# VH-VL binders against Eukaryotic translation initiation factor 3 subunit M (eif3m), part 8

Target 1, 160 residues: Eukaryotic translation initiation factor 3 subunit M (eif3m), of Schizosaccharomyces pombe (q09722r188to347)
Amino acid sequence: DDEQSFAFLLEAVKMDNSTADEAVRELVQRAVNSPKYFFFDDIVTLPPVQQLEQSTLQLLGILSGGMTDDYVSWVAENHAHCQHQKFDEDAIARKMKLLTIASLATQAPNNTLSYGDVAKSLKIDENEVELWIIDVIRAGLVEGRMSQLTKTLSIHRSSY

## First folded at step 18 (VH-VL)

Design r4 (from q4 with heavy chain Y106S, light chain L97F)
Fold by OpenDDE, look of step 18:
Structure r4 (fold): chain C 160 residues (1-160), chain A 117 residues (1-117), chain B 109 residues (1-109)
Amino acid sequence: as target 1 above (160 residues)
Amino acid sequence: EVQLVESGGGLVKPGGSLRLSCAASGFTFSTYGMHWVRQAPGKGLEWVARITYSGGSTYYLDSVKGRFTISRDNSKNTLYLQMNSLRAEDTALYYCARGYWGYFDSWGQGTLVTVSS
Amino acid sequence: QIVLTQSPATLSLSPGERATMSCTASQSVSSDYLHWYQQKPGKAPKLWIYDASSLESGVPSRFSGSGSGTDYTLTISSLQPEDFATYYCQQYNEWPFYTFGQGTKLEIK
C-alpha cells in the first residue's frame, strides 16, 4: 500500500546517498503533502535531500522547526515553486498550524498553553482553537487536557 | 457555526457568462482552501475548481480550464467563480465547499446554473 | 486520473438490515485520501467518513468504513430510516485534483 511504499522510499533515501533525484523529490512531495507526516528532521538532514534547490530546503527547514508565519512568508514568494514541485499549499499550511501548536506546547510555562496564545500565533479566532488542539492531539504531536473553562491546554507531552 | 451561502446562479444562454459568489462565516476564511463542486440534475458530484487559502494558486477541472476563474476576497470572506463561454453541460447546482486534508468538511446549499438556448 | 466506481448503483433494503456498498479505484488510493459523503434529496452533501474509516462528528456508530489499496467499503450495521440517502466516495490521491464515485443510492425497499 501507499504507506508501505513511502516507508520503503524513505529507507532507500536514507541508505543510499546517491539516490536518484526523482526518488528524493517524490519522498519530499509525499512527506510535505501528507496529513500524517510531521517529523521532518528525519528528512531534511539526508544528504540526497540537501542536494535539492534552496526553495525546497527552506520549506523543509520551516517544517522542521519553524512557525506558521514563516511558512506564510515563504509560500507568498514560492507559489510557482509549489506548483512545479506539486506541493499542496493548503496541506502544508494546515500541517504548519499543527506543528506551531506543538512548538508552543513545548515552550509553554508550567506546561500550560493558553488558547489566546494559540489563536494569536495561528491568526485564527479563539473559538476555533479547540478544534485545532483536537487535531494536534489526534496527530500525536501533543498529549494534554483541554479546559474550556480556563481556555487552556494542560500539556502532558509534546513531540517537538 | 460554519456557514457557506452561494449566490449568482440563474438561467443563461450558451456562450453566456455568470459570476457565482459564496459568502463564508463562522470560521477564519483566510486559512482554508476553498472549492467549487457541481452536481448536474439527477447526477453525481464533480469537483470544478480550487483556490488555496492565500489565493496564490488555482486549479481547475480540465473541461472548465480557460472558461472558469476561481478567486477569493479574504477581506470580505467571499469566494467567487467567474464562468464564461458557458455550455449546456455546465448546467448544475454549484456548491461552495471548504477544503480540509483532501476532503470537504463544509458545504453550502448550492446555487443553480442552467445553460439553455 | 483516478476513477472511482461505486457498487451497487442502487441498494434497496429495509430498516434493520445490514447495508454494504463498495468503492473501487482504478489505481491504488491511500486510506488517508479516501472519504465518504452522505447526500439526501434536495440537500447538500455531508462529510460522513474521512480517512477511509474515521467517522465525522455526529455520524452514528452503526456506520463504518474499511478498505485499502483499490477497494473500500462503507457499512451500516442496522439501517435506520434516516440512513436512506445517496453515498459518494471521494479521493485525493493525486495532487491537485479531486474525484468522486458515481454514488450508491440506498433506498427503502
Scores: ipSAE 0.938, ipTM 0.963, lowest interface PAE 0.4, mean pLDDT 96
Fold by OpenDDE, fold request of step 22:
Formats: sequence, structure tokens, C-alpha cells
Structure r4 (fold): chain C 160 residues (1-160), chain A 117 residues (1-117), chain B 109 residues (1-109)
Amino acid sequence: as target 1 above (160 residues)
Amino acid sequence: EVQLVESGGGLVKPGGSLRLSCAASGFTFSTYGMHWVRQAPGKGLEWVARITYSGGSTYYLDSVKGRFTISRDNSKNTLYLQMNSLRAEDTALYYCARGYWGYFDSWGQGTLVTVSS
Amino acid sequence: QIVLTQSPATLSLSPGERATMSCTASQSVSSDYLHWYQQKPGKAPKLWIYDASSLESGVPSRFSGSGSGTDYTLTISSLQPEDFATYYCQQYNEWPFYTFGQGTKLEIK
């Protein structure tokens, strides 16, 4: 199935530094568009991937450690590149918001992340924050407990 | 509460033009990709057009390419569909829909477009 | 490009019965990109099942989704009166386009 094919493709690129360009591009496209793939450190460091266009490498760098604003700035100048590479701008934007929350969770003092900080970083209304937190938990990026009373997320684990 | 309210539908002759609007509320509009999905009377659902959250990219059903233009004004929380050179087969209820990971999690009530001589 | 075919076109059943409907894709579709909607007459569609098997918030547990590759199924273990509606499957496996099945109308016998 498609999940297995992606796994095989990833392993192929990892094991063979001479992997065909088309296979590498397919891997990157599927990874950035996927609603389930979030760990781009495993991809960005691969030698075949490092041979891709600078714009793509910039995107992968943002996905590996950047924040939402980094992507917003990047995509503003790379719409044509996204269309040519078949990158889903909306999917990546959502992915970046989840990764941003994970990043904030990792850096949160006393393992407590305020809804206000999340809202500010994602540039969303604070009343939407819980929905995004649910998504980041579903994605397996963060484990924690939400408190609507204190408007905070108590962090148990963050994988970012 | 998420709300999407379509407007602008009506009766138009073949070859005519119509502009649909969708007013969004209850969420940060500028952070979601938006879509138009239509449903001919008594028929199924058909995706028509997509615009990314920033408005930087648009995509269309082949049969409407060159005739329809999707756009958005994030400052007004509004989605638009400019329809030119309308055909009888464009007759449908047009839904505004919010995109989420490849599916549509919120829909408006729809606005009816009837193309007839 | 990817065509979804739903079967049967119409399903006539009574309350309490088990309902099973199929969605077949012309080519393989990831479960992450196969979704179901419920639509009642005169109403907009509602997201019902996402990622092939995950129930949307508010959807009763009597609903379930399963499948992989080209074959997906929506099942209702014991039909309730409010379940009679048209169900559509939808895929997003080929950027940037979306396609729907033609729908299965679940009507009361």
C-alpha cells in the first residue's frame, strides 16, 4: 500500500547515496504533504536530498527546526516552486503550526505552555488554540493536559 | 462557532456571468485553504476550485478552467468565485468549504446558481 | 484522475439492521486520504469519517470505517432513524485535486 511504499522509498534513499533524482523528489513531496510525517531531520541530512534545489532545502530546513513565520515568509516567495514541485502549501502550513506548538512546548518554562503564547505564535484567535493542541497531541508531537480554566497546557512530553 | 455563508447565486443565461461570495466567521480565516464544491440538482458532489490560505495559489476543475476564478480577501474574511461564460451544466448549489488535511471539515448552506435560456 | 465508485447506489434497510456500503478507487488511495460525508436532504454535507476509520466528533460509535488500497467500507452496526441519508466518499491522493464518489443513498425500507 501507499504507506509501505513510502517507507520503502525512505529506506532506499537512506541506504543509497546515488538514488535517482525522481525518487528523491517523490520522497520529499510525499513527506512534506503528508498529514502524518513530522520528523524531517531524518530527510534533510540525506546526501541525495542535499542535491535538490536551494528553495526545497530551505523548506526542509524550516520543517526541521523553524517556526510558522519562517514558512509564511518562505512560501510568499515560492508559490511557483510549490506548484512545480507539487508541494501542498496548505498542508505544509498546518504541519508547521503543529511543529511550532511542539517547539513552544519544548521550550516552555516549568513545562507549562500558555494558550496566549500559542495564539500569538500561530497568529490565531486564542479560542482556537485548544483545537490545535488536540491536533498536535493526535499527531504524537506532544503529550500533556489542557486546562481551560488556566488557559495553559501542562507538558508531559514533546518530541520536537 | 465556525460559520460559512454563501451568497450571489441566481438565474443567469448561458454565456452570462455571476460572482459568488462566502462570508466566514468563527475562525481565523487567513489560516485555512478554502474551496468551492458544487452539487447539481439531484446529483452528487463535485469539487470545483481551491485557493490556498494566503491566496498565493489556485487550482480548478478542468471543466471550469479559464471561466472561473477563485479569490479571497483575508481582511474581509470573504471567499469569492467569479464565474464567466456560464453553461447549463454549471447549474448547481455551490458550497463554500473549509479545507483540512485533504478533507472538508466545514460547509456553508450553499447558494443556487441556475443557468438557463 | 482517481475515480471513486460507491456501491450500492441505493440501500434500502430497516431500523436495527446492519448497513454496509463500499467505496472503490480506480487506483490505490492512502487511508489518510479517504474520507466520508453524510448528507441529508436540503442540508449541506457533514464530515463523518476521516482517515478511513476515524469518527468525526459527534458521530455515534455504531458507525465505522475500514479498508485500504482501492477498497473502503462504511458500516453502521444497527441503523437508527437519523442515519438514513446519502453518504459520499472522498479522496485526496493526487495533489492538488479532490474527487467524490457518486454517493450511496441509505433509505428506509
Scores: ipSAE 0.942, ipTM 0.965, lowest interface PAE 0.4, mean pLDDT 96
Fold by ESMFold2, fold request of step 22:
Structure r4 (fold): chain C 160 residues (1-160), chain A 117 residues (1-117), chain B 109 residues (1-109)
Amino acid sequence: as target 1 above (160 residues)
Amino acid sequence: EVQLVESGGGLVKPGGSLRLSCAASGFTFSTYGMHWVRQAPGKGLEWVARITYSGGSTYYLDSVKGRFTISRDNSKNTLYLQMNSLRAEDTALYYCARGYWGYFDSWGQGTLVTVSS
Amino acid sequence: QIVLTQSPATLSLSPGERATMSCTASQSVSSDYLHWYQQKPGKAPKLWIYDASSLESGVPSRFSGSGSGTDYTLTISSLQPEDFATYYCQQYNEWPFYTFGQGTKLEIK
């Protein structure tokens, strides 16, 4: 029901370059805050979206191809903008960590991503890495197998 | 393994102040938004305040704005609630809660605040 | 703000029976932001169902959640003794605020 409502909103904005500002902002807010939406190329390239504030476009660019540190830097200067746009800073931070793992997985040599590299990139304890990898797999961003013995993720597919 | 331990509750007269603490362990504290949720004796749950993962933004229940201040020290894995100008209706068990995608996936056992003449 | 009203306030049933309780919102809420907690006396609440219908880890499969818009339901297909508790719904549909329903107490008849 909510997934279908979002899908119809996305299609409405895709079909009409003059879509009302209210609908465009609702689309962006829902996408940015959603625990279930990760593919921001579909949104950032839409002409009505390109008319939004520069700070919003910067965030969408970070969600499209950046890393968690890019978001940390951006949000430190944009707390008021997030409040104004009703962006959930914590939800976006979590989304960025998941997207960062997906990006690391795509770039991993020999399709093998070490837990150490994940822990360093996310600035978390290595003992937490498997929980984050489970979340990335459940989000559909990465397909692979974890090895507790080697402390690695063997990647079969990444859809970043 | 995730643990949240509240402290600092007690008996206080109306108009008084208390400072609550929540010690966090078993997870990387600085990656989570944190919350205070209270429960008056025999009553339901009421959200009180939140602070973002970095401490950069805070939000409050309207009835506590200007009286309560939520804060965090990520280097000490500790969440705080400074409560000033306390009123009888603030009497409650105060829970520390960990935020996750718009819900609370971990809770402490609470610290009791009683505001009475 | 959005008000969540739970019904009934008290539900008295025996083990083995089917339990159904409702959470009604004063305006539409996204199912991604409607959640349920179980609380036993003297204990903290526990996350039970998130996103309206997803069971938290360790929650028995006899529990289910459903609904959308303004009407949400928690169902227990065959009550066990450990299921007698108070259940709260919670929403986060309108950033940055959270609200809870007043609770449904499920007790032994």
Scores: ipSAE 0.814, ipTM 0.906, lowest interface PAE 0.7, mean pLDDT 92
Fold by ESMFold2, look of step 19:
Structure r4 (fold): chain C 160 residues (1-160), chain A 117 residues (1-117), chain B 109 residues (1-109)
Amino acid sequence: as target 1 above (160 residues)
Amino acid sequence: EVQLVESGGGLVKPGGSLRLSCAASGFTFSTYGMHWVRQAPGKGLEWVARITYSGGSTYYLDSVKGRFTISRDNSKNTLYLQMNSLRAEDTALYYCARGYWGYFDSWGQGTLVTVSS
Amino acid sequence: QIVLTQSPATLSLSPGERATMSCTASQSVSSDYLHWYQQKPGKAPKLWIYDASSLESGVPSRFSGSGSGTDYTLTISSLQPEDFATYYCQQYNEWPFYTFGQGTKLEIK
């Protein structure tokens, strides 16, 4: 039921570029907060979305191609904007960490991503890295195999 | 291993104040939103307050807004709840909880606050 | 604000029986934001089922969760002595607030 509502909303905005402002804002709010939505190129490029506030467009740009540090800098100046738009700052922070790992995976030399590089990029302890990699695999952003012994992720596929 | 340890509960009279603390360990505290959830004796769970990972935003249950202040010190891995103008209805076991995608994946043992004349 | 109503308030059953309890929301909730906790007397709640149907690590496979929209269910296929506890549902469909149901107490008959 609610999953159908989001899918219908996204499809409606895609099919009709004159979609009402209220529906466009609801689409964006649900997408940025959702634990299941990660592909923001599909949203940021929509003409009705491009008419939204600059702070919202900056966030969508970060979600479509940025890294965790871009979000941390943005949210530090945009707490009030998030409150007004009903953006979940913590959910977006977690989403950005998953997207950052996916970005690192696509750029990893020899399809091998070190836990040290992940820990450095996310500013977390290296002993937490496997928990985050499990989450990025469950999100469908990366296929690969972890090795605690070598402290690496062997990447078979990255879709980001 | 994730650990959350609450302290600071006790017996206070109505109108009094109390400050709760939650010591966190076993994870990078500054990357998680944190919450207080309470449970009155023999009753169910009630969310009280949250603070974002950086401390930049706070949100409260309506009945405590203006009386309670949630805060955090990320350098000390500690969450706080300052409770002022306490009422009998605030009597509860107060849990520190770690937020994750919209649920609470880790809980402390709770600290008991009793507000009674 | 979304209200979660759990039914029954108390469920009295014997080991080996099937337990079914419900959580009904006053308006539609995404299954991504409907979760269940187990709480035993004197203990903190434990996350039990997240996203309506996903079992937390260490939760026995006799537990299952299902539902969508306004109606959600927790089922235990064959009740074990350690399953007697109070179960709470919780939602986060409307940022920034969290709501729990009032609980279903599963007790031994």
Scores: ipSAE 0.850, ipTM 0.926, lowest interface PAE 0.6, mean pLDDT 92

Design r4 (from q4 with heavy chain Y106S, light chain L97F)
Fold by ESMFold2, fold request of step 22:
Structure r4 (fold): chain C 160 residues (1-160), chain A 117 residues (1-117), chain B 109 residues (1-109)
Amino acid sequence: as target 1 above (160 residues)
Amino acid sequence: EVQLVESGGGLVKPGGSLRLSCAASGFTFSTYGMHWVRQAPGKGLEWVARITYSGGSTYYLDSVKGRFTISRDNSKNTLYLQMNSLRAEDTALYYCARGYWGYFDSWGQGTLVTVSS
Amino acid sequence: QIVLTQSPATLSLSPGERATMSCTASQSVSSDYLHWYQQKPGKAPKLWIYDASSLESGVPSRFSGSGSGTDYTLTISSLQPEDFATYYCQQYNEWPFYTFGQGTKLEIK
């Protein structure tokens, strides 16, 4: 049984700030690629993580508080870095779109986020917005109710 | 209503070349990584190549490296596979597939490539 | 790389019976990266089960997926005529490559 959970690896690195460089890189690689991990402040604050390459630290910063266009600009100059670190560019792009919706939801005035604002921010057709909102809700980043009649998301809770 | 339509398959002699196309519609093509997956007659599925959403990175099955080139034109919603130095074992139905995290959520109907003397 | 071996290669059963098929990986695979497809003759594959156990939209509840590590299972509780097809497992545990099992053909006895 060599199956390792991401949660076990994260706890191991938290418990030992002198954790071997290979384990720290595995933690970061699994976190950025994972379809189920979204809270990068928990990783970026770890002292062994802060010793990684500047390109990796820039990506973690974007995942912590940036928007999807920040990632698009970063990856355009970092394809070779992603290849070397085994970062999945497409998975991270999708994660950034979900995080962008979560950020918009947290900042939405009167807890109401328009489909138009989502479409503009993600650079997608407005008729695709509900699919992305379903995904952000499934990811546990936002709780709310969609209305196709008003083309809005009414936000009950955002945990991002 | 996602649609993927492949074309460009046909009969080619060993050592020849073909260019496959996949026309995409019903979604924002430029937000998805795209793939070619093939299936030899009567056999299973084999992943061939992928290209990232922007076209910035490509990856290949070892047996096709240096012979096949995956590319995309996001302004035309089209995926391509340039196939050079074709071999008999490349004979297969070639599917265009849309990537979603780590699986393929949409597939075309395929275009048949036959490599024979 | 990771090899997926499906068994049996052919499963011959009658409607109403319970079908069970397996996918065994040569090394451990996260269940987040193990998926199943259904393919009928002359048609493209369809995503059927993702993340080892989650049913794709429109897949009947008689289907289930389970497993972890190296051993994964697809089960159909009571076979219907439309369930006779070939089923493939697929993994993406090690970026950037994808691997399929060789398939299990479920056919009418």
Scores: ipSAE 0.851, ipTM 0.928, lowest interface PAE 0.6, mean pLDDT 92
Fold by ESMFold2, look of step 21:
Structure r4 (fold): chain C 160 residues (1-160), chain A 117 residues (1-117), chain B 109 residues (1-109)
Amino acid sequence: as target 1 above (160 residues)
Amino acid sequence: EVQLVESGGGLVKPGGSLRLSCAASGFTFSTYGMHWVRQAPGKGLEWVARITYSGGSTYYLDSVKGRFTISRDNSKNTLYLQMNSLRAEDTALYYCARGYWGYFDSWGQGTLVTVSS
Amino acid sequence: QIVLTQSPATLSLSPGERATMSCTASQSVSSDYLHWYQQKPGKAPKLWIYDASSLESGVPSRFSGSGSGTDYTLTISSLQPEDFATYYCQQYNEWPFYTFGQGTKLEIK
C-alpha cells in the first residue's frame, strides 16, 4: 500500500531524529511530487530534514509559505538539483499554483476572491481560473462557491 | 478548446532524420509539461519523451536516448521532436500530449512516421 | 521499470453485458499514479479514469475503476455500443518515466 507507506515513513521520521539519510530524502521526494500532500511546514521543521542541501531547504520553504513566482525563480536555477533529487518540476509547479490560490483566499477582503486576481497571480488566462478553483476545492485547501456572473469565489473557509 | 496539432511525419529510410512539430492552442502552453507518445501500427502506446513547462529539463525512453531531442518554443506555443538515426522499429504514429499530474489529459491526432528501406 | 500487464487481451461481449478488465503491475503502484485511457480505431487516446477510480469529465457513470498495489480493474456495468474500444492502463510511479499496459480490446461479439 504506497499511501500507507508514505504515512508510516513520515511518522517514523517525526519519531526518530536519527533516521537514515536515504529515508529522509525519500520522504521529501515523495512529499514534493505528491498530488495530495500540501502541508510542508510539517516537513521543513523536522531536524533530519533541516540537514539536507540548501537548495532542498529553499524549495521546502517556498512550498510552506511562498507563491508560484518564488518557485518559478527557484527552479530556473535548480534544474540539475531537481534531477538529482528526483523532484518532478511540473508537479511542483502545479502544486504551487494551488497553494498560491489558497494563500490568496486567506487574504481576500470580504472573503471574496476575484477571478481576475487569480489569473494575474498565476499568469493564466481568466477563462482557465474555474478549472484551478475546482482543483483547489478538491484538494481541501479552500471551501467556497464560484459565481460565473460576478467572476468571483466566495470563501466559506480557508485552511491554509 | 484545447488543441494539439502534430505535423512533420513521413516516409524515411533507416538512418534518416525527421523533425516533428506540435502546435498548441486553447491553453497557457508555457505552464504545462509536454510529451511525445507513439503507437506502432496495430500495437500499443509507448511513451517517448517529455520536456518540462519551461524547457529546463528533458527525459527520454532508453531506446531513443541520444537519437531523439525534444524541445519547445514557448513564444510560438510549439513542441518539437528531432528524430535522428531512425530505425524500422521507430515506425509509429507520434502523438503530442499534455501532462497533468502524471497522466496525459489532452492528445493531438498524431503524425505518422514510416521508416522503411 | 514497472511492467503493466493487461488481461484479457481481447474481450468479446454484447451490448448490455458487464465488462471487467484488469491491469497488473510488476511492482506496487500508488493509485495516485495509475490511470486508464480509451482509444477508438483511427483516433487518439482519451483520458478516461485517473487516480485509479476517478472518472474524467464526460465519462459515463457506468464506468468504474478500482484497485491498489499491483492489481487494478476497469468495469463497465452495462455495455453501450460506443464503449467498444481499446483500453490502456498507464503508470507514473517511478519518476521520470511513464509506461502503458499492452491494452485490452473490447469488441462486439
Scores: ipSAE 0.828, ipTM 0.914, lowest interface PAE 0.7, mean pLDDT 92
Fold by ESMFold2, look of step 20:
Structure r4 (fold): chain C 160 residues (1-160), chain A 117 residues (1-117), chain B 109 residues (1-109)
Amino acid sequence: as target 1 above (160 residues)
Amino acid sequence: EVQLVESGGGLVKPGGSLRLSCAASGFTFSTYGMHWVRQAPGKGLEWVARITYSGGSTYYLDSVKGRFTISRDNSKNTLYLQMNSLRAEDTALYYCARGYWGYFDSWGQGTLVTVSS
Amino acid sequence: QIVLTQSPATLSLSPGERATMSCTASQSVSSDYLHWYQQKPGKAPKLWIYDASSLESGVPSRFSGSGSGTDYTLTISSLQPEDFATYYCQQYNEWPFYTFGQGTKLEIK
């Protein structure tokens, strides 16, 4: 099972600061490319991870607390780094959009996030916003209720 | 309603060139990685090339490296495949496909490329 | 690299029967990166099953996907006329490349 293999790798790196460099790089690669992993605070703070290249640490920082535009700026200067590290630029871009919605949800006044604010932040058409919100809820990052009448997401919980 | 419409296929002699286009509509084109996938007559599917959402990175099937160039124009919502030094084994129906994580969630109808003397 | 081998190449069955087809990988593939497509003659492929077992929207519940590691299966519990098509598995376990199986053609006996 890949989830068991990833979980084992994550635990190995957590428990042993001398974990082989290849295992640390594999952990990071799997995490950034994974359609199902979103919690980069747990990775960026690991001592063996902190020894990786500055460009990788910048990406992990963006995944931990940045917005989509931070990633767009970073990747524009780091295509070769992504190729070398085998980072999937498209998967990360999609992940960043989901994390951006989760961040907006956490900061939303009165626990209400407008579709207009999401569309503006992601630079997408407003008619696409519900598809992205469904994805962010299925990812477990946000719990809430959509309203097409008010074009808002009422937030019950944000786990980001 | 996602639509992908390929064009530019045709009959060419070995060693010739063609440029394929794929017009995209119904979604924000610039947020998706895009792909070409081909299917030779009577055969299965073969991934050919991909380009990242921004156009910043491209990747190719080994047998087409150096001969094919994938590109995109996000201002025109169009994906391209420049095919040079065509060989008989490049004969196929070429599909434009939209990437979603690690699979293809939307496909065009395909455009036929025939390489024959 | 990773080769996907589908079996059988052709499966001839009647409506109402159960269909089972396999996709075997030359090395382990995460189920997150193993997917299935349906293709009817003269039409583009359609995403059918993603993440090994998740049905795409609009796919009937008579379809199921299962497996892990190197062995994956697509099953149709009771064949309907519209199910006769070619089915392809696909993997993306090794960035940046995609690989398809050669297909299983499901045809009317």
Scores: ipSAE 0.839, ipTM 0.920, lowest interface PAE 0.7, mean pLDDT 92
Fold by OpenDDE, fold request of step 22:
Structure r4 (fold): chain C 160 residues (1-160), chain A 117 residues (1-117), chain B 109 residues (1-109)
Amino acid sequence: as target 1 above (160 residues)
Amino acid sequence: EVQLVESGGGLVKPGGSLRLSCAASGFTFSTYGMHWVRQAPGKGLEWVARITYSGGSTYYLDSVKGRFTISRDNSKNTLYLQMNSLRAEDTALYYCARGYWGYFDSWGQGTLVTVSS
Amino acid sequence: QIVLTQSPATLSLSPGERATMSCTASQSVSSDYLHWYQQKPGKAPKLWIYDASSLESGVPSRFSGSGSGTDYTLTISSLQPEDFATYYCQQYNEWPFYTFGQGTKLEIK
C-alpha cells in the first residue's frame, strides 16, 4: 500500500546518498502533503535532501522546528514553488498548526497549556482550540487532558 | 456552529455570466482552504474549484478553466465564484465546501445556477 | 484523473437488513484519501466516513468503512429508516484535484 511505499522510499533515501533526485523529490512531496507524517527531522538531515532547492530546505526547516507564522511568511513568497513542487499549501498549513500546538505543549510551564496561548499562536478563535487539540492528540503529537473549566490542556507527553 | 450560505444563483443565457458568493461564519475562515462543488439536477457531485486558505493558489476542474474564477475575501469571510461563458452543462446546484486535509467537512445548502436559452 | 466507480447504482433493502456498497478506483488510492458522504434528498452532502474507515462525529456505529488500494466498501450492519440516502465516495490521491464516485442510492424496499 501507499504507507509501505513511502516507508520503502524513505529507507532508500536513508541508505543511499546517491539516490536519484526524482525519488528524493517524491519523498519530500509525499511527506509534506501527508496528513500522517510529522517528524521532519528524519528527512531534513538526509544528505540527498540537502541537495534540494533552498526554498524546499527552508520549508523542511520550518516543518522540523518552526511555528505557524514561519510557514505563513514562507508560503507568501513561495506559491509558485509550491505549485511547481506539487506541495499542498492547505495541508502544510494544517500540519504546521498541529506542530505549533505540539511545540507549545513541549514548552508549556508546569505542563499546562492555555487555550488562550494556542488561540493566539494559531490566530484562531478560542472556541476552536479544542477541535485543534483533538486533532493534535489524534495525530499522536500530544497526550493530555483538556479542561473546559480552566481552558487549559494538561500535558502528559509531547513531541516536537 | 459552522455555517456556509451560498447566494448569487439564477437563470442565465448560454454565454452569460454569474457571480456566486458564500458567506462563512462560526469558524476562522482565513485558516481553511475553500471549494466549490456542483451537482447537476438528479446527478452526482463534481468538484469545481479550490482556493487555498491564503488565496495564494487556485485550482480548477479542466472543463471550467479559463471560464471560472474562484476568489476569497478573508476580511469579509466570503468565498466567490465568477462564472463566465456559461454553458448548459454548467447547470447545477453549487455548494461551497470547507476543506479539511483531503475531504470536505462542511457544506452550504447550495445555490442553483440554470443555464438555458 | 482518478475515476471512482460505485456499485450498485441502486440498492433496495428493508430496515434491519445489512447493506454493502463498493467504491472502485481506476488506480490505487491511499486510505488516507478515500472518504464517504451521505446525502438525503434536498439536502447538502454530509461527511460520513473519512480515511476509509473512520466515522465522522455523530455517525452511528452500525456504519463501517473498509478497503485498500483500488477497492473500498461502506457497510451498514442493520439498516435504520434514517439511513436511506445516497452515498458518495471521494478521493484526493493526486494533488490538487478531487473526484467523486457517481453514488449509490440506498432506497427502502
Scores: ipSAE 0.942, ipTM 0.965, lowest interface PAE 0.4, mean pLDDT 96

